# Miniprotein binders against b1l550, part 37

Target 1, 279 residues: b1l550
Amino acid sequence: MRLPEELLERARDIHSEAPSHRIKLDRVGSFGLKVPVEFKGFLLLAEADVWVSLPEGRRGVDLSRQVEAIYELSNPPKDPFSLCREAAISLLEKLNYADSSGVSIRFDAPLQDGESLKYYGVEISSIASDEIINKIRVEILGMTACPCTAELIRAYKSSEIAATHTQRSLGILEVSTKAEHPDPDKLASIIERAMSSPLRTYTKRPDEGGLVIRSLSNARLAEDVVREMIHLFLEEFGHLPEDTHILAAVRSMESVHMHDIYAERSFSLDEIRKEISSH

## First folded at step 21 (miniprotein)

Design lm4
Fold by OpenDDE base, fold request of step 22:
Structure lm4 (fold): chain B 279 residues (1-279), chain A 86 residues (1-86)
Amino acid sequence: as target 1 above (279 residues)
Amino acid sequence: SWKKVRIKFTFDPEEREEVLEFLKRLARELREKYGLTTLVYQEDGKIRIFVKGDPEAVDKFIEEVLKELEERGVKYTVEVEEIPEE
């Protein structure tokens, strides 16, 4: 049922009223929208969050306009980077009272693994205020082998390749920059290369054996993985602006414990360069 | 009343990065001065500024931006588009 227009004229515009408390809100919007995106030839259904700021003198945000803004830009489907940026700008343009806007898009990115697919998690964001800040978060699972246990086993049985416990570890790279979003495939590759070994969707027997041997031969602490991620990141993306902020992290789902081991470093490119140069 | 304006600048590629940073700083100063919302970004090799607020303030913003660019001796082409209120 659609309400008659006559009734609408009688109703107060609640959103435009003065709030009970004059407090600015940083983000007000719709979270958990589903939007189509095109990524590497795949049409994907992604999850999206859209928001704007709300000034102290306005009670509510026109949420319908926010939703319309992103869906207008989503047809036809486009790459998620452009969608995020364009939608953030559109929100700022459409909502008069907003001095900032933001969009986040999340999906599983396909990654070719032989004849099959594996994937990594990606969240692409753009925030428009006085400038555009682009953020990307990549999460991909790899495998780590524990060097501590390996050393214990070596001491016990004296083997060239010591047995050790292995586990899945989640590597995380988050980049916030005023430049364009960095390539998520490259970020995923950095994370995988920082691990003891990558994961495979399927393995033939020779491949499985090789994968495990590789991991054992490249045993790494969670701390080692984070440091390696940072090192590889600097090699690939050291050209980004100095004020670019990076979070490198690993969550290791240790197979011998019920809990996870976590390690992280947050830094700007300027900060980390100074740190490395001092040694 | 709100006025919304898109400004699109074309600069020499060699100067574009420096000018972009300059415009970002300038826009930040002016937005605070005039109580405006501004966005400065680069897309498709062009520098773009979005500004919205009080009509008189928006006009002053545009005038000052152009004046500052002239004083710096930067060569550019500019397109100004007013966005109608929806």
Scores: ipSAE 0.645, ipTM 0.887, lowest interface PAE 0.8, mean pLDDT 93
Fold by OpenDDE base, fold request of step 22:
Structure lm4 (fold): chain B 279 residues (1-279), chain A 86 residues (1-86)
Amino acid sequence: as target 1 above (279 residues)
Amino acid sequence: SWKKVRIKFTFDPEEREEVLEFLKRLARELREKYGLTTLVYQEDGKIRIFVKGDPEAVDKFIEEVLKELEERGVKYTVEVEEIPEE
């Protein structure tokens, strides 16, 4: 049922009223929207968040305009990077009272694994204020083997390849930059290469054995993985602006404990370069 | 009353990075001075500025930006588009 237009003229615009308390809000928007995106030849249904700032003198945000902004840009489907950036800008343009806007898009990204697919999690964001900041977060699972247990077993029973406990580990790279979003596939690759071995969607008998042997031969602490991720990141993305901020992290689902082991480092490119040069 | 303006600049590629940083700083200063919302970014090899606020303030913003660029002797082309109020 559509309300008669005559009734709309009588209704107060609640959103434009003065609030009871004059306080600015940083983010007001719609979270958990579903939007189509095109990524690496796949049409994906992604989850999206859209928001703007709200000044102290305005009670509420026109949420319908926010939703319209992103859906106008999502038809036809486009790459999530452009969608994110363009939508953030559009929000800032459409909502007069907002001095900042933001968009976040999340989905599972396909990654080819032989004749099958594996995946990594990705969140792409853009924030428009006085400048535009692009953010990307990539999460992918790998496998780690513990070097400590391996050393203990080696000491007890001499073996060319020492047995040790193995587990799934989640690697995380988050990058915030004034440059374009870095390539998420490259980020995922960095994470996988930093672990003892990648995971496989399917394994044939010889491949499964080889995968485990590789892990045992390349045992790494969670701390090792994070440091390796940072090292590989600097090699690939050292050209980004110096004020680019990075979070590198690993959550290892240790098989001998009920809890996880977590390690992280947050840094800017200028900071980490200075640190490395001092050593 | 709100005025919204998109400004598109084309600069020499060799000077573009320096000019971008300059414009970012200038826009921030003017934003604070005039109570404006501004966005400075680069896309498609062009520097873009979005500005919104009081009509008179927006006009002053544009004038000052152009004046500063002229004083620096930077060669550029500029396109100005006013966005209508919805």
Scores: ipSAE 0.645, ipTM 0.886, lowest interface PAE 0.8, mean pLDDT 93
Fold by OpenDDE base, fold request of step 22:
Structure lm4 (fold): chain B 279 residues (1-279), chain A 86 residues (1-86)
Amino acid sequence: as target 1 above (279 residues)
Amino acid sequence: SWKKVRIKFTFDPEEREEVLEFLKRLARELREKYGLTTLVYQEDGKIRIFVKGDPEAVDKFIEEVLKELEERGVKYTVEVEEIPEE
């Protein structure tokens, strides 16, 4: 049942009323929308968040307009980078009272592993204010081997390859830049290369043995992984603007503990370059 | 009433980066002066400005941007589009 238009004309516009408290809000929007995107030849159903700012003198946001804006741009499906950027701009254009807007899109990205697939988590965002800021977060699992336990075992029993505990570790790279979004596959590769070894969806016996031996011979603390991620990131993406902000982090699901080991570093490109050059 | 305008600039590729930074700074100054919302970004080799607010203030913004570009002697082509109020 649709309400007659005549009744709608009599209703107050609640969103345009003055609020009881005159306070500006940074973000008001719809979270957990589902939108189709095209990525690396795959059509994916992604989760999306859309928002705008709300001035102190307005009670609410026209949420329906926000939802319409992103879906208009989602048909036909396009790459998530363009969708984020275009939707953020569209939101700012459509909602007169907003001085900023933003879009975030999340999905699992496919990654080829031989004849099978593995994946990494990705969140792509764009924020429009006076400028456009692009943000990307990549999360991928790898394997780490503990060098401390390996050293203890080596000291106790002389062996060429010391046994140690291994575990899955989640590596995280988050980049915020005024440039275009960095390539998520390259970010995922940096994280994997910073680990003791990558994970494989399938292993044959020779491959499995080699994977474990590689991990043991390349034992790394969570701290080592973060430092290696930063090093590799600078080699690949050192051309980005100096004000680009990076978060590098690892969450190691330690196999000898019930809890995780966590390490992180937040920095801008200009800050980290100065730090490294001073040493 | 709100006025919304999209401005598209085409500059020489050699000068585009410098002009972009200039326009970002200028737009920031003017938005504060006139109480406007502005967005400056580059897409498809063009510099784009979106501006919205009071109609008279928007017109002044456009005039000042064009004047400043002329004073700097920058060669450009410009397309101006007004977006209708929904």
Scores: ipSAE 0.629, ipTM 0.881, lowest interface PAE 0.8, mean pLDDT 93
Fold by ESMFold2, fold request of step 22:
Structure lm4 (fold): chain B 279 residues (1-279), chain A 86 residues (1-86)
Amino acid sequence: as target 1 above (279 residues)
Amino acid sequence: SWKKVRIKFTFDPEEREEVLEFLKRLARELREKYGLTTLVYQEDGKIRIFVKGDPEAVDKFIEEVLKELEERGVKYTVEVEEIPEE
């Protein structure tokens, strides 16, 4: 049923009133929207959140205008980075009372894996206020092999045994920058190269053997996976603005434990360069 | 009681990054001075400024931005578009 439009003349505009408690809100928006995006030749269904700031003197946000802003830009589908940035700018332009706006977009990114595909998680955002701040989080699974157990087994009376426990580990890179979003495929590649071995969708026996040998040859503590991620990140993305903020982390689903191991480091490019140059 | 303006500047590529940082600093100063909302960003090799607020304050912002660019002696072209109130 559609209600008569003439009721708009009689009804209070609740959103434009002053609130009973004059408290500014940082993020008011619509979360969990489904939007189509085009990513590297794939048409994907992504999930988006949109929001604006709300000043202390305004009771509510025009939520339909928020939703309209991103959907107007999503047809025809475009790359998620352009959609994210353009929608954030559009929100700030459309909602007069807001002094900042933001958009996040989440999707599973396809990645070539030999003759098949695998995927990794991507979440991007753009925040528009006095300038645009872009954030990207990439999550991808890899394999880690424990060097402590490997050393213990090597020291065992039969030094010919080459073995250790291996497990899936989730690698995470999150970057917040004033530059354009880093290429998520490059971030995923950094994470995979920091692991003992990548995961494959499937393998034939010779390839499986090679994968295991690779993992044993690159046994790494979770701490050293994070350090390697940082090293590789700096090689690829050291050109980003000095105030770029990075989080590098690993959650390792240790096969010999009932619990996971977690390691994390956050830093700005300025901070990490000073730290490295002091050694 | 709101005025919304998009400004698009084209500068020589060799000067663009330095001018971008200058305009960001200037916009931050002027938004505080006049109580405006501003956004400065780069798109398609051009520098864009969005400004909104009190109509007189918006006009002053634009005037001061153009004045400061002229005083720096940078070569540029500019397009100014007022977005209608809706």
Scores: ipSAE 0.611, ipTM 0.888, lowest interface PAE 1.7, mean pLDDT 91
Fold by ESMFold2, fold request of step 22:
Structure lm4 (fold): chain B 279 residues (1-279), chain A 86 residues (1-86)
Amino acid sequence: as target 1 above (279 residues)
Amino acid sequence: SWKKVRIKFTFDPEEREEVLEFLKRLARELREKYGLTTLVYQEDGKIRIFVKGDPEAVDKFIEEVLKELEERGVKYTVEVEEIPEE
């Protein structure tokens, strides 16, 4: 059923009215959209959020125009970084009353893992106001081996047992910058290299043994992993603008506990350089 | 009524970073002066400015940006595109 066009002339435009309470809103949008993206040769179905600011004098947002903006740009599918940035700019252009806009895109990024695949989590954002701020969060699982327990077992009756508890640990790097988004594969690589060892989708027995030996040879506290992530990040991305903000974190699902351990550090590039140079 | 304009500047690569920061500061000043919304960013090696607001204010913004660039003595090319209202 389609309603008569002449109703548009008689109906109030509710969205353009002033609200009963004149309060500015920071983010008004459509969340959980499904959009196709092309990422490194893969066609993926990503989840997107789109929003704009809403001034205190406007009652509502043209939500259909928000959805239209991102879907117009997603056909044909393109890389998620271009989609994210272009959609944020398009939203600010399309919605006259908005003084800022934003887009987030989330997907699982495939990685080649020998003859198989593994994955890591990616969420990117672009926020357009007087300039563009780009944010990327990468999450990938690795393995950690506890050095404290390893030392206790080594010392116990001069045991011939080389052992410690190992667990999955979730490494997190989040970067907010005026520059282009860092390559998510490089961020994932930094996290994996900071762990005691990477995870594999599967291994053959000789390769599995080697992986375990690597983890025992690189036993690390969650705190050690965070510090190593920061060190490796600075080597790879120290060239980013000085006001680039980073969060490095590990959530370790400790195999001997009912609860997780968490460590994090946030910093700007200029702040961490001052800290390191003071030592 | 509204006017919306995209401006695309090409500068020498050696000057681009300095000019980008200058244009960001200038756009912030003019935005507050004239009640505009502005966005300054770099794309494909070019500096882009989006501006929207009152038609007279948008025209003044464009005039002042071009005047300041000429006074600075920066060599550039410029393309201006008005986005039609739909």
Scores: ipSAE 0.592, ipTM 0.884, lowest interface PAE 1.9, mean pLDDT 90

Design lm4
Fold by ESMFold2, fold request of step 22:
Structure lm4 (fold): chain B 279 residues (1-279), chain A 86 residues (1-86)
Amino acid sequence: as target 1 above (279 residues)
Amino acid sequence: SWKKVRIKFTFDPEEREEVLEFLKRLARELREKYGLTTLVYQEDGKIRIFVKGDPEAVDKFIEEVLKELEERGVKYTVEVEEIPEE
């Protein structure tokens, strides 16, 4: 059933009214939209959130216009970074009353793993207000090997036992910048290289042995994984604007404990450079 | 009543970053002065400004931005596009 178009001239436009309580809202939008994106040759189904600010004098947001804005730009599918930024700009243009807009896009990024594939998590966003702020979060699993247990076993009377506990660790890099979004593959690579060893989709027995030996040879505390991620990030992305903000973190699912270990550091590029130069 | 305008500037690459920061500061000043919403960003090697608000205020914004660029003596080209109301 479709209602007569003539009703539009008789009905109150509830959304354009003033609210009973004149309070500005920071984010009002449609969350959990499914949109197609093209990423490095793959067609993926991503999840998107879209929002705008809502001034104190406006009761509601035109939600259909928000959804329309991103869907118009998503067909045909295009790279998620362009979609994210263009949609944020389009929202600010389409919704007259908004003084800011934002878009987030989340997907699992395929990554070549020998003759197979693996994946890592990506969330990007663009916020348009007086300028555009871009944010990207990358999450990828790796393997860590505990150096403390390795040293205890090495020191044990026999000295020839090479062993320690290993576990999956989730590495996280989140970057907020005025520049373009950093390449997520490069962020994922930084995280993997900071770990004791990458994870593989599958291995044959000789390859598995090599992977384990690599991890033991590169045993690292969660704290040092975070430090290494920061070091590698600065080598690759130290050229970004000085007010770029980074969060580097590891959540390690310690195989010998019932709980996880967590380490994190957040900083701006300006902040970390001063810290390093003071040493 | 609303007016929405996109402005696209091309500057010499050597000047672009300095002019971008100048235009950001100017746009922030003028948005407060006239009660406008403005967005300043780069795209495809060009500086873009989106401005919306009261039609007369938008016109004054555009006039002042162009005047300040002329007074600064920066060489540029400009395209101005009004976005129709929907």
Scores: ipSAE 0.609, ipTM 0.887, lowest interface PAE 1.7, mean pLDDT 91

